# Miniprotein binders against q6w4x9r395to579: the designs that were tried, part 201

Target 1, 185 residues: q6w4x9r395to579
Amino acid sequence: GHCSLEGGSFVTTFDARPYRFHGTCTYILLQSPQLPEDGALMAVYDKSGVSHSETSLVAVVYLSRQDKIVISQDEVVTNNGEAKWLPYKTRNITVFRQTSTHLQMATSFGLELVVQLRPIFQAYVTVGPQFRGQTRGLCGNFNGDTTDDFTTSMGIAEGTASLFVDSWRAGNCPAALERETDPCS
Below, E stands for the ipSAE of ESMFold2; O stands for the ipSAE of OpenDDE; V2 stands for 0.75 times the mean of E and O plus 0.25 times the DockQ between their complexes.

## First folded at step 15 (miniprotein)

Design xd6 (at its last look DockQ between E and O 0.95; V2 from the best seeds 0.82)
Fold by OpenDDE base, look of step 15:
Structure xd6 (fold): chain B 185 residues (1-185), chain A 89 residues (1-89)
Amino acid sequence: as target 1 above (185 residues)
Amino acid sequence: DTLREEAERLYDEARKLMREAERAFEAGNFEEAFRLAKEAGRLIEEAIRLAAEAIKKGDEDPWTYLILRYAEWFAEIVEEFIERVEEEL
């Protein structure tokens, strides 16, 4: 399964459903029992301009009982608040520079993350087949059905992205907005 | 303990009970499986309540939110398991 966060506010789920939102919060991208120690991948969005529609991804966070790995737009990688030099390795996670503009987080448990640093901070999430039907969050449920990707944390299927996205907030933030936008913008 | 810490403790305990319930079920001890699962259900609901309360009171730690979400998901799993056990009673 492939999930992408692109263009500052665009998301494509594991089931290949595209949508857009504008929010300034931390959101759960991927929750799964296949992630060890109650792990999750999260995305941090912030304002990138003066309007509500000017939001962008500013960091990706892998959070578990053991780790809080943050990859930020300024190329700083931290674990539990401490800056780490690359390549950085834990028991089952490795963060390293893939290219001059890309960082990668590789894991032993079937999760891969590629972060594009420039010109736009973007993220690409890949999960193994063992994750099929066992994921929740903004990346969807990876069950091959796009129609139920907007299932909230409470198990409610939403027709729009805003309520869906808000249900996966991992902080006290304002409500997300859904806007129709040109993918090229 | 803080609300989050208590929620996490109960979540962990509920998971432990469910593992025991599953073993009981596999052994054909359906009454015991049911008892254990029901207790797990009780604990997980309390965990959810406590985590939600923490958030309501201003806990903004992403981990608190994550615990809540895992607890909610686990509650569904517990309920489904209970239903399976009931079919065997």
Scores: ipSAE 0.854, ipTM 0.926, lowest interface PAE 0.5, mean pLDDT 95
Fold by ESMFold2, look of step 15:
Structure xd6 (fold): chain B 185 residues (1-185), chain A 89 residues (1-89)
Amino acid sequence: as target 1 above (185 residues)
Amino acid sequence: DTLREEAERLYDEARKLMREAERAFEAGNFEEAFRLAKEAGRLIEEAIRLAAEAIKKGDEDPWTYLILRYAEWFAEIVEEFIERVEEEL
């Protein structure tokens, strides 16, 4: 399954459902019992322009009981707050420079993350078939049905991306309903 | 212990109880499976309450949010399991 975070806050889920949102927070992108040690992939968004609807990805975080790996747009990779030289290896995770413009995080548990650093910061998430029906978060539930990909953290399928996205906040941030409304979001 | 640490402990214990409940169910011990799953449900609901309380009191750590989301998801799994066990009783 493939999930992408592109351009100005565009997301395509594991079930190929595209959406856009306008928020400045940390969000849970992917959680799954298939990730060891209660792991999750998180995405950090911030303002990127003069309009409140201009937000973009600034970092991707892998968080578990063992690790807090941060890959940020300033091209610095940290684990648990300590800067790391690439290639960086743990028991089950390797982070390396794939090309001059791309970093890759490869894992032994079926998660792969590719981060495009330039010309704009984008991320591409790939999960193996063992994740089917076993995911939640901004990347959706990977069940082959796009109609329920907007399932909130409380298990409620929403018709609007903004309510869905707000339910996956992992930080103390204003809800999207308190921000400028864009009919395209 | 912090509210987050206690929520983590209860979440971990609830998962252990559910593994035991699933083994009991597979062995045909449905009354035991029910008892264990009900206790797991009780613990997971308390874990949810404590994690949510920590956040309300200013815990900004993404880990606390993640534990809450896993606990909420697991609570759904526990309730579905209890319904299955009740059909066998």
Scores: ipSAE 0.711, ipTM 0.853, lowest interface PAE 0.9, mean pLDDT 87
ESMFold2 (binder alone), look of step 15: mean pLDDT 88; pTM 0.876

Design xd7 (at its last look DockQ between E and O 0.96; V2 from the best seeds 0.80)
Fold by ESMFold2, look of step 15:
Structure xd7 (fold): chain B 185 residues (1-185), chain A 89 residues (1-89)
Amino acid sequence: as target 1 above (185 residues)
Amino acid sequence: DTLREEAERLYDEARKLMEEARRAFEAGNFEEAFRLAEEAGRLIKEAIRRAEEAIKEGDEDPWTYLILKYAEWFAEIVEEFIERVKEEL
């Protein structure tokens, strides 16, 4: 399964459902019992222009009981606040420079993250088939049905991206906005 | 312990009880499976309350939000299991 976070705050779920939102928060992209130690992948969005509605991805975080790995747009990789040289390796996670513009986090548990640093900070999440039907978060539930990809953290299917995204906040921040008038929505 | 740490312990205990409930169910001990799952449900609801209280009191640690989201999902799983056990009773 593939989930992408691209410029314009554009998200495509594991079930290929595209949506947009604008918010300044940390959000849970992916949680799953398939991730060890109650792990999750999170995305950090921040203001990208003079308008309060202009936001972009600035970091991706993997968090578990054992790890807190932050990949930011300034190419800093940290684990629990400690900056790391690349390649960086734990028992089940390796972070390395894939190309001059891309970093990759590879894992032994079926999660892969590729981060494009330039020209725009973007992220691409890949999960193995063991994750089918066992994911929640901004990347959706990976069940082959786009109609329920907007399932909130309370298990409620929402009709709008903004309500769905707001439920996945992992920080004290304003509610997400859906750009309903955007020609690409 | 902080409210976040209390929520973590309650969530962990609820998961352990649910593992025991599933084993009891597979062994055909449906009344025991029901009792264990009901207790897991009580613990997970308290874990949710403690995490929510931590957030209201200004806990900004992303871990607090993550444990809350896992607890909320687990609560759904427990409720579904309880209904399944009732069908066997």
Scores: ipSAE 0.637, ipTM 0.841, lowest interface PAE 1.3, mean pLDDT 85
Fold by OpenDDE base, look of step 15:
Formats: structure tokens, C-alpha cells, sequence
Structure xd7 (fold): chain B 185 residues (1-185), chain A 89 residues (1-89)
């Protein structure tokens, strides 16, 4: 499964459903029992301009009982608040520079993350087949059905991205706004 | 303990109970499986309440939210399991 966060506010789910939202919060991208230690991948969005529609991804966070790995747009990588030099390795996670503009987080449990640092901070999430039907969050449920990707944390299918996205917030933040637009814009 | 810590403890306990419930079910002890699952259900709901309360009181740690989400998901799992057990009673 491949999930992408592109263009500052565009998301494509594991089931290849595209949508856009504007929010300034931390959101759960991927929750799964396949992630050890109650792990999750999260995205941090912030204001990138003066308007409410000017939002962008500013960091990606892997959070578990053991780790809080933050990859920020300024290329700083931290774990539990401590800055780490690359390549950085934990028991089952490795963060390293893939290219001059890309960082990668590789894991032993079937999760891969590629972060494009510039010109736009973007993230690409890949999960193994063992995750099929066992994921929740902004990246969807990876069950091959795009129609139920907007399932909230409480298992309710939403018709709009706004309510769906808000259900996956991991902080006290304003409500997200949905905007229909061309993914290429 | 903080509300978050309480939520975590309850969540962990509920998970343990569900493991026991599953073992009981596999052994054909459906009544015991049901009892254990029901208890897990109570605990997980309490975990959810604790996490929600923490958030309401100003806990903004993403981990608290994550625990809440896992607890919510687990609650669904427990409910589904209970229904499955009922079919065997």
C-alpha cells in the first residue's frame, strides 16, 4: 500500500483515493496493530501563509511507546526530543539520507517512509501486504475499497474529508477544512 | 497516576483480558470467554473515558490521543468478539 502527502494539502490513501484538506494540527496517518508498541505515523501541518488555505506539511512523526521520531522540514531528526545524527538507528527503525533532498525511514516491521525535503515537504508511506485491512488514519484502511476510506476513529464512515480528518487529529486544533481541487494544482 | 496513565493501564489490562478470553474461546470455554470479554469491554470503555477526560482537561500530548484511538479500535474488536462468543453460547 502506498499513501502520499503531497502539494502541502493533498493526500492519496492506500486505496488510491485522493483528497485535500486544510488543517493546522497533528494528524494520525497510519494506525495499525501491525505496528509494534502501539505505534502510529503522524503528520504535522502548519500555516504556510496568511490565509486558512495556505497550509503545509511541516513534519512527520512516528510515535510509539518507545519512540517519538520526528522528521521536520528543516531536516532535523529527533527521537524523544533529542536531535539525532543520520543515519540513526533504533532497534527496528533506521532513518537515513536517501538523496540530497530525501530522507528515508526504514523499519523491520513493514513500514517505509520517504520524505521529500524540498522544494516541497512531502511524504510517501509504504506498508507491506500484512497491513491489508488493518490500517486506520488519514491513509485509509487499505482494503481495496475507496468508498470507505473516510472512516473515522470510531468506525463511522464519513462523506466528507473534513470530518474524517478531524477524527484523526492528535491535538487540540481548529477544525480542518475540505477543498475540492485538482491534485496538480 | 495521571488520567493518561490510568487510560493506558486500563487499556493494557483490557488487552490482557481479551487474550485470556481468546484462549478460553479456543478451548471451548465459551462462558468464560464471554465473562472475560465483557470485563475487557468495561475496562476499555473506562480507558476511553479517561483519555477523553485527559484531553478535555488540556492534555495535548499526541500520545494521549493515540491511546484514545487504539482504545476505540480495541473496543470495536471486543464487541465483535462478544458477538462471536454469543453465537456459541
Amino acid sequence: as target 1 above (185 residues)
Amino acid sequence: DTLREEAERLYDEARKLMEEARRAFEAGNFEEAFRLAEEAGRLIKEAIRRAEEAIKEGDEDPWTYLILKYAEWFAEIVEEFIERVKEEL
Scores: ipSAE 0.858, ipTM 0.932, lowest interface PAE 0.5, mean pLDDT 94
ESMFold2 (binder alone), look of step 15: mean pLDDT 88; pTM 0.877

Design xd8 (at its last look DockQ between E and O 0.91; V2 from the best seeds 0.81)
Fold by ESMFold2, look of step 15:
Structure xd8 (fold): chain B 185 residues (1-185), chain A 89 residues (1-89)
Amino acid sequence: as target 1 above (185 residues)
Amino acid sequence: DTLREEAERLYDEARKLMEEARRAFEAGNFEEAFRLAEEAGRLIKEAIRRAEEAIKEGDEDPWTYLILRYAEWFAELVEDFIERVKEEL
C-alpha cells in the first residue's frame, strides 16, 4: 500500500483516495498495531508563504516509545532532538540519502518512507500487506474501500476532508481548510 | 505523575488485562475473559479521560495525542471483544 504527500496540499491515501487540506499542525499520518512500541508516522504542516491560508509539508516524524526521528525540509535529521549523520541506523530503522534530492527511511517492520527534499518537500509512504485493514490516520484505513478512508479518530466515516483531518491533529491548533480561501491576498 | 503519565499507565494496564482476557477466552474460561475485559474497558476509559484532561490543561506533546488515539482505538477493540465473549456465555 502507498500513501503520498505532494505539493504540501495534496494527499493520496493507501486506497488511492485523493484530497487536499490546509492546516498548521502536526497530524497523525499513520498509526497501526503493526508498528512497534506504539509507533506512528506524523506529518508537520506550516504556512507556505504563498497566501494567508496555504500550507505545505515541512517535516515528517516517526514517533514511538523509543524514537522521535524528525526529517525536516531543512535537510536536518534528528533522533530524540540530536542531529545525526547519514546513514543513521538503529536495530530496526535505517535512514540514508537515496539521491542528492531524496532521503529514505527503511525499517524491518514493513514501513518505508521516502522524502523528496527538492524542488518541493514531499513524502511517500509504503507499507507491506500485513498493514491491510490495520491503519488509521491521514493515509486512511487501507481496506480497499475509498468510501470509508475518511475515518476519524473516533471511528466515524466523514464525507469531508476537513473534519477527517481535524480529528487527526496532534497539537492545539486551528481547524484545517479543505481548500485555499485567499490565495492571492 | 502528570496526567499524560497517568493516561499511559492506565493504557498499559488495560492492555495487560486484555492479554489475560484473550488467554482466558482461548482457554474457554469465558466468565473470566468477560470480567477481565470489563475491567480493561474501565481502565481505558479512564486513560482517555486523563489524556483529554492533559490536553485541555495545555499539554502540547504529540505523544499525549498519540496515546489518546491508541487508547480510543483500543477501547473499540475491547467493546468488540466483550460482545464476542457474550456470544459464548
Scores: ipSAE 0.708, ipTM 0.860, lowest interface PAE 0.9, mean pLDDT 87
Fold by OpenDDE base, look of step 15:
Structure xd8 (fold): chain B 185 residues (1-185), chain A 89 residues (1-89)
Amino acid sequence: as target 1 above (185 residues)
Amino acid sequence: DTLREEAERLYDEARKLMEEARRAFEAGNFEEAFRLAEEAGRLIKEAIRRAEEAIKEGDEDPWTYLILRYAEWFAELVEDFIERVKEEL
């Protein structure tokens, strides 16, 4: 399964459903029992301009009982608040520079993350087949059905992205807004 | 303990109970499986309440939210399991 966060506010789910939202919060991208130690991948969005529609991805976070790995748009990688030099390796996670503009987080449990640093901070999530039907969050449920990707954390299927996205917030933040805009913005 | 810590403890305990429930079920001890699952259900619901309360009181740690989400998911699993057990009773 491939999930992408592109263009500052665009998401494509594991089931290949595209949508857009504007929010300034931390959101759960991927929750799964296949992630060890109650792990999850999260995305941090912040304001990129003066308008509410000017939001962008500013960090990706892998959070578990053991780790809080943050990959920031400033190319800073931290674990549990401590800055780490690359390549950085934990028990089952390795963060390294893939290219001059890309960082990669590789894991032993079937999760891969590629982060594009420039010109736009973007993230690409790949999960193995063992994750099929066992994922929740903004990246969807990876069951081959796009129609149920907007299922909230409470198991409610939403027709729009805004309520869906809000249900997966991991902080006290303003409500997300769904807005159709130029994908290049 | 903080509300988050309480939620975590309850969540962990509920998980342990469900493991026991699953073992009981596999052994054909459906009544015991049911009892254990029901208890797990109670605990997980309490975990959810604790986490929600933590958030309401201003806990903004993403981990608290994550625990809540896992607890919510687990609650669904417990419910599904209970229904499965009922079919065997």
Scores: ipSAE 0.859, ipTM 0.931, lowest interface PAE 0.5, mean pLDDT 95
ESMFold2 (binder alone), look of step 15: mean pLDDT 88; pTM 0.873

## First folded at step 16 (miniprotein)

Design eg1 (at its last look DockQ between E and O 0.82; V2 from the best seeds 0.00; counts 0 for: pae O 1.6 > 1.5)
Fold by ESMFold2, look of step 16:
Structure eg1 (fold): chain B 185 residues (1-185), chain A 82 residues (1-82)
Amino acid sequence: as target 1 above (185 residues)
Amino acid sequence: STTRLRIEFRDISEEQAKKVEEIIRFEAEMSGVDVEFEYHDGRLTVEARGSPYAIEWFLYIVRLRLWWEMEGVEIYVIKVES
């Protein structure tokens, strides 16, 4: 299964449902019992350019009881706040430079993350078939049905991306509606 | 159909307890979980009520956010009643 975070805040879920959102927050991208040690991928979005409503991906975080790996748009990779030389390896995770513009995080538990650093910070998440029907977050539930991919953290299927995205906030951030109410012109 | 969860934080300052409460109140609202707090002498106790699904997610996301955002805070699950 494939999930992508591209361009100015476009997302395509594991079930190939595309959507776009605008928000400044950290979000749960992927959570699954298939990730060891209560692991999750998170996506960090922040304002970009001069538009208050325009946001873009600025970091991807893999967090578990064992690991606190941050891959950020400044091209620094950290674990537990400490910058790491690449290739960087733990027991189950290897982060390495795939090309001059791409980093890869490969794991032994069926998760692969490829991050494009330039010209635009983008992320591509791949999970093995064991994850089918076992995911939550912005990448959807991976059950082969796009009609319920917008399932919120309350377990409610919504018809709009904004309600779905706001439910997956992993930070005390305002809802998108509040952020959209202050255009510059 | 209703799960009750009691969790505690021990040996935390009032400042730490306030931050923990802010995280918990937000995630309770997002998860549809009702919460009540008591803070006494370095111990913060939280009573939470919700569906089994909501409580499972609530506990997970609270732990994840505390791990990500806080230092020196440990959560103790005291009881889970279905």
Scores: ipSAE 0.728, ipTM 0.873, lowest interface PAE 0.9, mean pLDDT 87
Fold by OpenDDE base, look of step 16:
Structure eg1 (fold): chain B 185 residues (1-185), chain A 82 residues (1-82)
Amino acid sequence: as target 1 above (185 residues)
Amino acid sequence: STTRLRIEFRDISEEQAKKVEEIIRFEAEMSGVDVEFEYHDGRLTVEARGSPYAIEWFLYIVRLRLWWEMEGVEIYVIKVES
């Protein structure tokens, strides 16, 4: 399954459902029992302009009981809050520079993350087949059905992205705005 | 079906307790969980009630957020009853 965060405010789920939202919070992208030690992948959005519709991805965070990895445009910060030289390795996670503009987080448990740093901060999440039907968050449930991707953290299917996205907030933030548009359009 | 969850925080200041309470109240509301708080002599006790699913998510997200936002604060799960 492939989930993408592109163009500042566009998301394509594992099931290939595209949607758009504007929020300035931290959101759960991926939560799954397949992630060890209660791991979760999160996305941090912030204002990129003066209008409420000018929001962009500014960081991706992997958080578990053992690891805290923050990938931002300028640095990689780990558990102790220090910027690390790459490659950075833990027991089952490696963060390294893939290209001059791309970082990659590789794991031993079937999660891969590619982050484009320039010119636009974008993220691409890949999960193995073992994650099928066992994912939650903004990236959807990876069950091959796009119609139920907007399932909230409480297991409620929403028709629009707004309440769906808000349910996956990992902080006390304002409600998100939504547009159901094709990121490719 | 209703699940009751009891968690506590030890050696926590009143200031920290207020921050924890703020986080927990928010997540409780988001999860449809009812919560009650008691702070006494450096210990914060939280009683939570909700559906099994709601309590499971509530506990998960609270752990995650506290780990992220409240460095040095440890959560103890005292009791889970369904």
Scores: ipSAE 0.380, ipTM 0.721, lowest interface PAE 1.6, mean pLDDT 91
ESMFold2 (binder alone), look of step 16: mean pLDDT 89; pTM 0.886

Design eg2 (at its last look DockQ between E and O 0.86; V2 from the best seeds 0.71)
Fold by ESMFold2, look of step 16:
Structure eg2 (fold): chain B 185 residues (1-185), chain A 82 residues (1-82)
Amino acid sequence: as target 1 above (185 residues)
Amino acid sequence: STTRLRIEFRDISEEQAKKVEEIIRFEAERSGVDVEFEYHDGRLTVEARGSPYAIEWFLYIVRLRLWWEMEGVEIYVIKVES
């Protein structure tokens, strides 16, 4: 299955459901029991500078009990806060430069992440078939049905992206109402 | 049904406990989970109550945020009762 995070804060889920959102927070992209050590893939969004309300992807994070790998817009790859030369390898994970503009994180557990660093910071998530029906987060549930891809962290299917996206926040971010009433947040 | 969760943090400072409590309060509020805290002699104990689904997500997201936002803080799950 394929999930993409592209310029303009566009997301396409594993079931090919497209949506757009603007928020300043860290979000759960993908959580699954197929990820070892309670792992999750997260996305960090921040103000883009294009307008006061638009945001863009600034980092992708793989986090588990054992790993804290950050691939950031500033082109630095860290593990647990320490910058790493590429290729960087653990038992289950390899991060390497695919091209002058793309990095790849390959894993032994069926997750692949490709990050475009330039000209726009973008991310592409690929998961193996063992993940079908076993995912949660901004990339959807990978069950072949776009109707319920906007399922919140509380298991509620929403019809719009904003409530769905807000439910997957991984941080003390202001409530949507506060952000909507303060455009200069 | 209601699930009751007891978790502990050991050998943490009062400052660390305050940060942990801030994370837990935020996640409890948005998950519909009731929490009570007790800090004594480097041990923070948290009693949490909510639906089975809310408690599962609460525990997961609290762990994940602690791994992301803090160092040197480990969560111990003492009891999960429904």
Scores: ipSAE 0.681, ipTM 0.850, lowest interface PAE 1.1, mean pLDDT 86
Fold by OpenDDE base, look of step 16:
Formats: structure tokens, sequence, C-alpha cells
Structure eg2 (fold): chain B 185 residues (1-185), chain A 82 residues (1-82)
């Protein structure tokens, strides 16, 4: 499954459902029992302009009981809050520079993350087949059905992205704005 | 079916307890979980009640947010009853 966060406010789920939202919070992208130590992949969005509709991805965070990795445009910060030189390696996670503009987080448990640093901060999440039907968050449930991707954290299927996105907030933030838009349009 | 969860924070200041309470109340409301708080002499006790699913999610998201927002604060699960 491939999930993408592009263009500042566009998301394409593992099931290839595209949508757009504008929020300035931290959101759970991926939560799954397949992630060890209660791991979760999160996305941090912030204002990129003066209007409420000008929001962008500013960081990607992997958080578990054992690891805390924050990938931003300028640095990679780990558990102790220190910026790390790449490659950074833990027991089952490696963060390294893929290209001059791309970082990659590779794992031993079937999660891959590619982050484009420039010119636009974007993220691409890949999960193995073992995650099928066992994911939740902004990236959806990876079950091959796009119609139920907007399932909230409480298991409620929503027709629009607004309540869906808000349900996956990992902070006390204002409600997000939503727009059903194809990021390729 | 209703599940009861009791969690505890130890060696926590009043200021920290207030922050934790804020996080927990927010998540409790979102998950449909009822919560009660008691702070006494550096210990914060939280009792939560809700459906099994709600309590499971509640505990997860609270842990996650505490890891993210409240470094150094450890959560102890004291009791879970269904």
Amino acid sequence: as target 1 above (185 residues)
Amino acid sequence: STTRLRIEFRDISEEQAKKVEEIIRFEAERSGVDVEFEYHDGRLTVEARGSPYAIEWFLYIVRLRLWWEMEGVEIYVIKVES
C-alpha cells in the first residue's frame, strides 16, 4: 500500500482515495498492530500562508514506546531531542539520505517512508502486504475499498474528510477544513 | 458492555497534572469515555469508563499524546475491568 502527502494539503490513501484538507495539527497517518511497540506514524501540519487554506506538511513523526523520530525539512530529531547525523540507525529503523532532496526511513517491520525535503516537503508511506486491512489513520484502512477510507478513530464511517481528519488529531487543535479534491486535478 | 480503566501518574506536579488532565479530558470526550480525576500528593489517578473499544482507543491515544507532549511523564495502568 502506498499513501502520499503532497502539495501541502493533499492526501492519497493506501486505497488510492485522494482528498484534501487544511489543518494545523498533528495527525495520525498510520496506526496498526503491525507496528511494534504501539508505533504510529504522524504528520505535522502548519500554516504556510495568511489564509486558513494555506497549510502545509512540515514534519513527519514516527513514535513508539521505544523510538521517537521527527523528520523535518532541516533536521532529524530523535529520542533525546538531538539532531542526528545521517544515517541514523536503531534496532529496527534506519533513516538515511536517499537523494540530495529525499530522506528515507526504512524499517524491519514493513514500513517505508520517503520524505521529499525540497522544493516541497512531501511524504510517501509504503506498507507491506501484512498491513492489509489492519491500518487506520489518514492513510486509510488499506482494504481495497475506497468508500470506507474515511473511518474515524472510533470506527465510524464518514462521508466527508472533515470529521474523519479531525478524529485522527494527536493534539488539541482547531477543526480542519476539508475539500474533496483530486490532488492530480 | 462497559469497561473500567484505572490509570495512575506518579511523582507528578500539580502543573503537570493539569496538563495531563487537559489532554485526557479532550481525548475522553472524543472517544465517548467518562473520566474522573483525583490528585493527591504528587499522584494523579484517573478512572475511565466506556465501551471496550472506546477504552482501548482512549488508552492508546492518551499514551501516544503523553509520549509526544509530556516527556518524562509515565502512565501506569492499574486496573482494567470489563
Scores: ipSAE 0.643, ipTM 0.851, lowest interface PAE 0.8, mean pLDDT 92
ESMFold2 (binder alone), look of step 16: mean pLDDT 89; pTM 0.890

Design eg3 (at its last look DockQ between E and O 0.90; V2 from the best seeds 0.75)
Fold by OpenDDE base, look of step 16:
Structure eg3 (fold): chain B 185 residues (1-185), chain A 82 residues (1-82)
Amino acid sequence: as target 1 above (185 residues)
Amino acid sequence: STTRLRIEFRDISEEQAKKVEEIIRFEAEKAGVDVEFEYHDGRLTVEARGSPYAIEWFLYIVRLRLWWEMEGVEIYVIKVES
């Protein structure tokens, strides 16, 4: 499954459902029992302009009971809050520079993350087949059905992205705005 | 079916307790969980009630957010009753 966060406010789920939202919060991007130690992948959005519709991805965070990895445009910060030289390695996670503009987080448990740093901060999440039907968050549920991708944290399927996105907030922040538009359009 | 969850924070300041309470109230509202708080002498006790699914998620997300936002604050699960 491939999930993408592109163009500042566009998301394409594992099931290839595209949607757009404008929020300035931290959101659960991927949560699954397949992630060890209660792990979750999160996306941090912030204002990128003066209007409420000018929002962008500013960081990706992997958080578990054992690891805290923050990938932002300028640095990689770990558990102790210090910027680390790359490659950074934990027991089952490696963060390294893939290209001059891309970082990669590789794991031993079937999660891969590629982050484009420039010119636009974007993220690409790949999960193995073992995650099928066992994911939740902004990336959806990876069950091959796009119609139920907007399932909230409480297991309620929504027709639009607004309540869906808001349900996955991992911070105290206001509601997000939504547009169901094709990121490729 | 209703599940009751009791969690506790120890050696927590009033300021920290307020922050924790803000996080918990926010997540409780989203999860449809009823919560009650009691702070006494550096201990914050939280009683939460909801469906089994709601309580499970609530506990998870609270733990996650505490890891992220409240470094050094430890959560203790005291009681879970269904």
Scores: ipSAE 0.685, ipTM 0.869, lowest interface PAE 0.7, mean pLDDT 93
Fold by ESMFold2, look of step 16:
Structure eg3 (fold): chain B 185 residues (1-185), chain A 82 residues (1-82)
Amino acid sequence: as target 1 above (185 residues)
Amino acid sequence: STTRLRIEFRDISEEQAKKVEEIIRFEAEKAGVDVEFEYHDGRLTVEARGSPYAIEWFLYIVRLRLWWEMEGVEIYVIKVES
């Protein structure tokens, strides 16, 4: 299954459902029991430089009991706060430069992450078939049905992307819609 | 049905406890989980009540956020009753 984070906060789920949102927060992109040590993949979004209401991806984070790997828009890779030279290897994870513009995080547990650094910071998530029906987060539930891909963290299928996205916040930040309607700061 | 979860944090300062409470309150509100806090002598105790699904997600996301946002704070699960 494939999930993509492209352009101005566009997402395409594992079940190929596209959506866009406007939010500044850290979000759960993918959580699954197939990820070891209670792992999750997170996406960090911040305001775009071109519009107050536009947001874009600035970092992707793999977090578990063992790892805190951050791949940032500034091309720095850290684990547990320490900058790492590439290729960087753990027992289960390898982060390396795939091309001059792309980094790859390969794992032994069926998760692959490819990050485009330039010209626009984008991310592409690939999971093996063992993940079918066992994912949660912004990438959807991978069950072959697009009608319930907007399932919130409480297991409720929503009709709008904004409610779905806000349920997956991993930070004390305001809801995207409320923030978008308050331009004064 | 209702699940009761009791967790605690040991040897943390009042400042650390306030940060932990802010995270827990936010995630409890999102999950529909009722929480009560007690801080005494470096120990923060949290009693949480909600549906079995809400409690499982609540515990997961609280742990994940603590790993992401804090250092030197260990969560202990004391009991889970349903």
Scores: ipSAE 0.715, ipTM 0.873, lowest interface PAE 1.0, mean pLDDT 87
ESMFold2 (binder alone), look of step 16: mean pLDDT 89; pTM 0.891

